VH-VL binders against Protein PARTING DANCERS homolog (PTD). Designs and how they scored, part 4

Target 1, 248 residues: Protein PARTING DANCERS homolog (PTD), of Oryza sativa subsp. japonica (Rice) (q6l5b5)
Amino acid sequence: MERSTHSTGWTCLPPPPPEPAAPGRGVCAMSTSWRDKQQPSLINFIAAFLAANSYRLNFLSISPDFIFNNGELSVAFIFETNWDCQNEGAVFSRVNMLKRQLKHLYVVVAVPTKEQNESFNRSYHKYGMKLGFPTFVPVTDPEMGFEKIVKIAHALGVCKQQDIISRLKNEREQAVQCTDSFLRVLTSIPGIDNHDANALAQAIGSIEAIAKASKKFILENTDLSTDKAETIVRFFRDPQYYLSPKIN

## First folded at step 19 (VH-VL)

Design u5 (from u1 with heavy chain D31Y)
Fold by ESMFold2, fold request of step 21:
Structure u5 (fold): chain C 248 residues (1-248), chain A 119 residues (1-119), chain B 107 residues (1-107)
Amino acid sequence: as target 1 above (248 residues)
Amino acid sequence: QVQLVQSGAEVKKPGASVKVSCETSGYTFTYYGISWVRQAPGHGLEWMGWISAYNGDTNYAQKLQGRVTMTTDTSTSTAYMELRSLRSDDTAVYYCARGDFLSDAFDIWGQGTLVTVSS
Amino acid sequence: DIQMTQSPSSVSASVGDRVTITCRASQGISRWLAWFQHKPGKAPKLLIYYASRLQSGVPSRFSGSGSGTDFTLTISSLQPEDFATYYCQQYNDWPYTFGQGTRLEIK
């Protein structure tokens, strides 16, 4: 297995097509907002661990931190990688909201020190000992925590396929909308229409790659005219064509 | 202190059933699972199954599917294992075990319950 | 099911000896492996979890190592109370499975 590094700059890209799962394996969806808060070494560990265990990893805009499909059962996780008693109320408020929206939810909390474990136990006694609250799973470190997440997901076994497919289709539709926002940025370049933006995205890919592409490369790999290719090169290289992001 | 106290030894005839209890104390019952493990005379340890005290979900060893039922009673913090249609090769010491909250390993075991099946 | 194979099946040793017991899984189990000590008439006792972490109250002469498929339990200086049967157990996937056991006997 290979370590994959995400390109810098634009993170809104459509996910690759789903690969067939091996028997007893599944799909792991990771929240992009959660991912972006973590140390890169943890994300690399997670990606390598999932690949070694034949799980497909997708980065999606989802409400929990992770959703697993590992058979007939779909299960969601909140993964608090750095417990802090000063923000305990916010953690348990999020848990309470998500437990009302999600059928199967687990909360994994990294408590590497005795002090954090004691702090968590106090907070859990105060807030988490409630009827209908999800299972809380303290762990000694984030890597062990993610291995335990996968172990829990796999051990639950079977999921209902239609519930998983519907959930993943909704998250993929949000990723497609993110791709449309990417194309909207490209069409904001003077003289560039939707067809031109699609050609650039398909032939070259990321906005960073397009920004670095030579006029010759654009002309060789797309059906854009010489004038359009020159406009794109000037837009990204010429200070007089400075443009701020359009997202409000 | 955490304790798992099992019911006493049983002698049964083939075809009967047995229900072994495992009463827990010293920890929050609903937040941990209980596994059942048995050891026949002259043999090693055999995992029988697991039950979640939180929601009652179970997973049974394939060998025992259809003959075993694991249940819990949260009001008494007690787990139960019932084995039906007993056979002579079910003679064993039966243990309940809890996974440690932090490590998930079987850190606390019951004292064991001898079940003897004889004609 | 994940098969767990221990070796040797038995060891005859003296007090003070260094003893090594190995355990092999039929497929990768990461570090989700535990070692148990089992004496006649007693419940099994957890020694090592997560392949190498010493359970609270277990003497430091016990140690574990390994990851993936190959694991080792080591007793650095054997004591009279250490004569027992030792089991490895994977808890990576259901069904959880035990090795056949290694009986450590007085020489």
Scores: ipSAE 0.006, ipTM 0.475, lowest interface PAE 11.2, mean pLDDT 78
Fold by OpenDDE, fold request of step 21:
Structure u5 (fold): chain C 248 residues (1-248), chain A 119 residues (1-119), chain B 107 residues (1-107)
Amino acid sequence: as target 1 above (248 residues)
Amino acid sequence: QVQLVQSGAEVKKPGASVKVSCETSGYTFTYYGISWVRQAPGHGLEWMGWISAYNGDTNYAQKLQGRVTMTTDTSTSTAYMELRSLRSDDTAVYYCARGDFLSDAFDIWGQGTLVTVSS
Amino acid sequence: DIQMTQSPSSVSASVGDRVTITCRASQGISRWLAWFQHKPGKAPKLLIYYASRLQSGVPSRFSGSGSGTDFTLTISSLQPEDFATYYCQQYNDWPYTFGQGTRLEIK
């Protein structure tokens, strides 16, 4: 059975196997309307599976069938538990509606038979779905489908967290570099030590701002001596400062 | 009919590189990822890496990091695996297989490509 | 990495016999396990996916079971064409990993 699965190139490493239920991986919102159309056995399976994977299940009146929230990331899912070859239009109409509203949308479709799979594939092309927008995930049964949903949601969450961490790391590195450069410049001024430089950093914040700061401002906002404040002002504003012989 | 057809056998010297192709047909190429698996003589199957035909994302086995590059050409529906700095222990039959995280197991395989590394 | 351990490494059986091969994962992989048949000079053939789903075109004498860490491949009545090496493979996490293989030989 040729399954049209969109290779979601999420290079994000499949989420490591569920580490022991770290409390609070996220929240799964299940549509009440979707729930009411399903067999109780499937709902029970889903509930148990979510619990085992440290997701909290909430029932809400939402347009998607599922919304997973892993911190700052929300991912929506349409879950067709049994592909109806006669109702293709309704599914794609719904997909088209939701894809306009949601940035992250996946469509999981159970196509247990060859006929259903073929129908799905034909419909996919018929309705002009763009590859990856949204991502369609054909599966053989609802349980598999839901496990894939959870796996996708988790992977996306992890990926987002990694991005955040990476960003924070970069920001930190930049901040450190800026700080070091800042200190280096200020301490190069005769009579200015690390304490003075830090005081200026805290009070004024940037070399550019220091260069524009008045002597009065420096004295009012730092513990620098009058002489040091004057030296700083001269350093940045007096072109002759470097030319004047070091008055021993 | 869904098919994966690989390039022919290769004989290489140590230090050389080899590039194996895997031409696909009978399905939408971008819908599936391609994995590469090899089998050295007397050994089992070893997963080498994976590439998405959709966006080009890759995942390589750690032991092959830096030496392996997987690519795809959507215009020809062909996947490529390049292995550099070949060693004698790279002698193996190399397989491409269709499958990815979302598509389940490797359901279609190429016929295999023998790569022999000998001095 | 997830280690896959098959048992036994080899098995001798006769035509008509019931054969069972087990595969154990070093950590939970849910049902993301596949079974392959591999014959010399041929490409591996997918038999079972998602632990228990029979691949299209595969005879019904093949079946898979298990979840989590322990999995089983069963051949209910061995046929002459079934003598081969069998591999389990997890596709739950990167890197994908295979078992060491089970060689099924004629008794």
Scores: ipSAE 0.821, ipTM 0.909, lowest interface PAE 0.6, mean pLDDT 90

## First folded at step 23 (VH-VL)

Design x2 (from w1 with light chain D93E)
Fold by ESMFold2, fold request of step 26:
Structure x2 (fold): chain C 248 residues (1-248), chain A 119 residues (1-119), chain B 107 residues (1-107)
Amino acid sequence: as target 1 above (248 residues)
Amino acid sequence: QVQLVQSGAEVKKPGASVKVSCETSGYTFTDYGISWVRQAPGHGLEWMGWISAYNGDTNYAQKLQGRVTMTTDTSTSTAYMELRSLRSDDTAVYYCARGDFLSDAFDIWGQGTLVTVSS
Amino acid sequence: DIQMTQSPSSVSASVGDRVTITCRASQGISRWLAWFQHKPGKAPKLLIYYASRLQSGVPSRFSGSGSGTDFTLTISSLQPEDFATYYCQQYYEWPYTFGQGTRLEIK
């Protein structure tokens, strides 16, 4: 069901669908500035967990703390591994800035004590209503937090992959129907058969381009006869030319 | 108090469809996804699928793909599960439960809805 | 799909006994494992989440442990209200799956 076109213009045939993304494989980018602020044991845990789950880890200078790439979906994370109310203004200012730059952003906050959880809730209410989204995800410790980040990234990638597959299937179905209409229009021209219509589609590509093509261009780029090329040119340009179905 | 209240028991013929509702209260509906789980007589629990109350994204168990549709209505804080082309082995108690990849485990369940498929 | 296998399929025990139920995942799920209690005519009840964390309102005689592929639920001193079917469930990735269940019956 693949079709090629020789020129730019209208075409009914979309590209084939992309290969589905494999579950559990992807790329994780970690901010170098974030990494350098963390205990080495946490970084070792993160690297081991990503490797065990078939993620490649890159250390990059990026604005969020993490970016996960799963096919056509990119998901960013801010990861506050130890909440401190003294820094609340800086945290929410950064969230506000990154929300404007990033379509898919989650904020994971470790609040291991009741005091930190209460402090975070107060700060969230103080700042959260003005920020709207992104989604905030409180966790009890940094290791749980990172596992949750991977779980979120994977689930969102699965949803996006299924949405892409459904959209591409619909687009291919529409393209097949459009190709049938294309051939019906061309074969309605007296003397033009399916071979001629396919030759025109392959060489010229669209009905609009065929309608504008010169007799010389059609003859040079197709195997159509002089009579057929003239008939096509007159069909699209001459209002006095008869317009009737092909006679059996 | 957080609660999930399901619609009442249903008796259906093979080939029909059923739509079970799950009305939520006591929490922000859009903060949690809803999963559906069923148990046929003499069998264990089977996860059927999930829907996001935030944006309507779904993921269905492969064996039910094509026969199940899950939806939500944010204005009434209600989730729905529709199962089509019913067969006798679809006889089960159907549960809704809140929870997904953002939240923790299924902490609150509906009371269950018995669906009986008999000729 | 991640398959969850419970052992034993059933157990008969007396009040006061210590009971251990095991659950094995077909691949690593870290600690994203829950335990549920299910009594006839009732909805399932969450006991343990994240492999070892006790749900609010659940008696402390219930405990969970494990990581990766091997998990246990322990009831340290069985009470009359504990006779039920117990299920493990992974929620690491879709599709979420349950073990086949362990029926705990009174001897």
Scores: ipSAE 0.537, ipTM 0.811, lowest interface PAE 2.2, mean pLDDT 84
Fold by ESMFold2, look of step 23:
Structure x2 (fold): chain C 248 residues (1-248), chain A 119 residues (1-119), chain B 107 residues (1-107)
Amino acid sequence: as target 1 above (248 residues)
Amino acid sequence: QVQLVQSGAEVKKPGASVKVSCETSGYTFTDYGISWVRQAPGHGLEWMGWISAYNGDTNYAQKLQGRVTMTTDTSTSTAYMELRSLRSDDTAVYYCARGDFLSDAFDIWGQGTLVTVSS
Amino acid sequence: DIQMTQSPSSVSASVGDRVTITCRASQGISRWLAWFQHKPGKAPKLLIYYASRLQSGVPSRFSGSGSGTDFTLTISSLQPEDFATYYCQQYYEWPYTFGQGTRLEIK
């Protein structure tokens, strides 16, 4: 029996499992209503590009136009493939609505002409600056736009994976330090080696439990000798024990 | 008007750390990420990593993970790169450049900072 | 990681020559490739992005082409200020990587 929760004493956790192999790219969900409004050539391009980038593609009834799942991170996209200033209010209203539901949202807007780019910039200053979030990404054409969507999703997934790996490594280092401290305490007892310390950990557990264990319990649950068991009991319970010189 | 100005040259001993600054001006700092690129003598350019000026997210080249830390200070519009446990093959000119996965390619670069590691 | 292989490693040329430099990616990068000019003691300068888009302020004698894995930079009529080292760089995915460089020297 063991606990994952830390205590105030010399309790150590076992090392975490080995880091998993890199999970690969992930899954892309495309809105069916968005898909049905697009030219088939664009959908064919998107499907081919996702396949080339090791994304699985699902067509689903979802509120944003795309959702990418890269392991531990989901990121959503609104993809306006042809900017029309006549619809600016509807676009920004939808963005404002979805940002309340979605923690990670990007808006990619194709502005293929100089006039559309200028129109978008005016609309962005009118509506988008007030929002502050999400990020708007203008692009020159829908194919570039979708490639940018995949680049964003992948980059965010890589950042998240690196954060997870770093956290797991810190937890492993803490576990190793706890184990090292555990062994230092127990092997400081004269006559107790690493094998004995591991036997005590396996059979009894924490230093607090070992300190409270009876000689009988130690003998019944470990391979330690009678004199080692007595030494352990005395070490934790006899204040005078620390005043004796160690035998080398 | 857009410019990235880096801190001056440094001479370090092996095992030390170096922290290079990159002060930006002429644009909204949080709109672009900052990458760091280095060039060892006689070698080409090597991307070291990136930091978001918006939220501080980072991605480091695998070769340098554990030794590099990139940070930003939005109040001064400045990015920093710290490289620890220096060794002789870290001798290089270090550049900051603006750009990330949201923007186009690295369009503006700092002037470079020579870091020399010698015993 | 995506490896970028650049050739040739060095070119000797005269003012007025047409110069072509090639860059090959180890996997498809679509058009997410940039070209940089780098002179000693100066910062690298962006010339071309998205494989073929000319950066603002860059002379029209520079052009880029290619998609997928094979890319070229062309200088149509070499000028004295063009003697430098040129790098390609993919920015398709992290880690971003550079070609080894092509040193363009005066003949």
Scores: ipSAE 0.565, ipTM 0.818, lowest interface PAE 2.0, mean pLDDT 84
Fold by OpenDDE, look of step 23:
Structure x2 (fold): chain C 248 residues (1-248), chain A 119 residues (1-119), chain B 107 residues (1-107)
Amino acid sequence: as target 1 above (248 residues)
Amino acid sequence: QVQLVQSGAEVKKPGASVKVSCETSGYTFTDYGISWVRQAPGHGLEWMGWISAYNGDTNYAQKLQGRVTMTTDTSTSTAYMELRSLRSDDTAVYYCARGDFLSDAFDIWGQGTLVTVSS
Amino acid sequence: DIQMTQSPSSVSASVGDRVTITCRASQGISRWLAWFQHKPGKAPKLLIYYASRLQSGVPSRFSGSGSGTDFTLTISSLQPEDFATYYCQQYYEWPYTFGQGTRLEIK
């Protein structure tokens, strides 16, 4: 009695396809030169933090220390992880160079001690920085500094998106209002329907232009009948036509 | 001393608009954004939106989108919040607060403005 | 939107007691959490920012801890002036959101 050991081959179901990665918040470009000057622990922290926040990290040869790309917005950062009270000029020279090249530049500076903070404040004034150009962000430690960088980049991206959406909505609303008003005026003309109004809109573009258009021009550029074209011309040019009793 | 001083209490009818002001002093106005927070009777704090005093960028709560407009006047260091199409549920104390994504929290608050919406 | 859930909704305590309030975020917010004290007829007051940093002028009996999703506000020895409603607030991303509040009452 040969016990046929049916080896139930556990067909390892392939792991479910990775859930579509939440649309990445964006890309973070880190300067290789900046990276190489930092403690490995900070780099690891940054990498982990970016991953946790759905940012892709790329190492590039760039002039700023970081560039964040969130859709249509690019934000650059200078990140001084340890303020050097003896080398203030180098930082501001770099800032002055980059602020001319970059529209959105932030300077994050770690100033953990009172002395460093005071030094930074004095230097800021000494070098005649214009307030907000660029924006300086003093922090107490590098980790907080980087988290603020990410926060800034993200917040700005969101604001820009909202602005675009709002603008588009407003434009659409205005367009609709204009169209409605246009149609209302034209269709108030006896014998003119929505089709006619739309044809006029496409061919001539504005009520004002229609009012100035010749019968010939209307007939050449629209599919309106001769009678309709004449009615339009009369409506806009013949004051007596407006005074005529509404033909019920 | 850093201070935010808000305009006085308002009573409005449904459908009307209200504009609350927040005058700031004691700091560089353009260095910080202004957030608006409200509290309805018996409810908690609700964030309404934010405006940058530097560049005018705004972010509004979705619930209030289309009804709220925040503005700033740099010449007077004053922030404004306008709420339109008022409803009874808009009855609340409204606060302005200094703070944005650049700062570490809402560290300075106005005294609050009561807005009552009643028929 | 990030939801902030406080616990408890209310707490009764005596002067001198240690009081602990918790706040949970629906997603990770790192340390971008603030604690506020709010008294009737007054503006909210910032107590703690960045999860554990004491705001200038706030008594040392207040402390904050936590990161990620779970946060705690502790009052080591309750004083008469500490009876109020406390709110946690995330400022990690827009929209900023508050917890529902914790009312601290006299026992």
Scores: ipSAE 0.651, ipTM 0.824, lowest interface PAE 1.1, mean pLDDT 89
Fold by ESMFold2, last read:
Structure x2 (fold): chain C 248 residues (1-248), chain A 119 residues (1-119), chain B 107 residues (1-107)
Amino acid sequence: as target 1 above (248 residues)
Amino acid sequence: QVQLVQSGAEVKKPGASVKVSCETSGYTFTDYGISWVRQAPGHGLEWMGWISAYNGDTNYAQKLQGRVTMTTDTSTSTAYMELRSLRSDDTAVYYCARGDFLSDAFDIWGQGTLVTVSS
Amino acid sequence: DIQMTQSPSSVSASVGDRVTITCRASQGISRWLAWFQHKPGKAPKLLIYYASRLQSGVPSRFSGSGSGTDFTLTISSLQPEDFATYYCQQYYEWPYTFGQGTRLEIK
């Protein structure tokens, strides 16, 4: 950028950029109670897949089955690896409890048989999940299900990071335009150059404050000459000054 | 029964903007994201970006960031793609397609919208 | 970005022939690979998703295989309507990317 920006003294200054993210894609927390109910081969698959996708795996006592955290976004998952056609309500009861606590929750359900898929669809309608929160994602097997969990977590993290970058870019562009507008206004005053405008900005800050500043205040807080200080005061206060010739 | 119907062909001058619509029917609009894909004459398919019909989140191809805006209107089940500061190499057929990281693959596509950029 | 490389660039074949098209990803994408058929003036048509699953309404002469980085589309007995350009596409992570295309022509 041409100008250094910070929040003190100017109303148009952008906030500082966020701290850079840590290496890798983030951390995956797996519930220890969930882990202990699964076949070891599935846990081995999950660990290998997370490593291949640059996630650090931690085993923790947590309420959902998984939490993915990249420092800016936390996403929770319920992962039902084997849909129980005889106890369909257990999953929905747990979902209703957790959705009150968690802003970002997804439910992944393995339904490898036609019977399980039909049972899931029937139960989904029965339990009033038609409002669409949390999102339910049926999959055909647990390995596909976990790959989908990682894809969801990654996509949401990329979306969040792109949104942060876009907001910071817009804020910097507006700050630059505001600074340029400041200089254009002040240098339009006859006899006031870029040095004078910068001195006023550093000492006083805003156009409104400069317009209200006394000649004495300008002289005490800037390196402007008596004539330049008088010109600034006259320009903003004297209605007849607007009819005077200007130097551009 | 599932359909994506796009707005008609457009002719634009360099520097102008174009906004292409994609009206959906036959499914719950908020259940699927919408992606936009284009094909310039003599070239292959290029993914432009995606928008969530659920919450309006977007992800744009880096090449197009700053020039593209994707939006949705849930009341009409319609997705929109606007491309600004058009250049001659933006001449292409523009497709909408449903699909995202939650669903599997782009299973339904719009018929395509030819956008021609010439002076 | 994940680059997708198709081979061959074009194929000349007769009705009834067996055709194989390959696609290679620049990094592992597991099975998150789709195949599309594209005819001039029409929208692309999904044939195969998740590397090997046949889309509903697609003839069973189409099949897909592969995992990781190497994938194959096979048409077991060509029909007149199969002459088109075929694209592979990864949907493992953004940005989604397509192969360069393989044009299948009538011999």
Scores: ipSAE 0.534, ipTM 0.810, lowest interface PAE 2.3, mean pLDDT 83

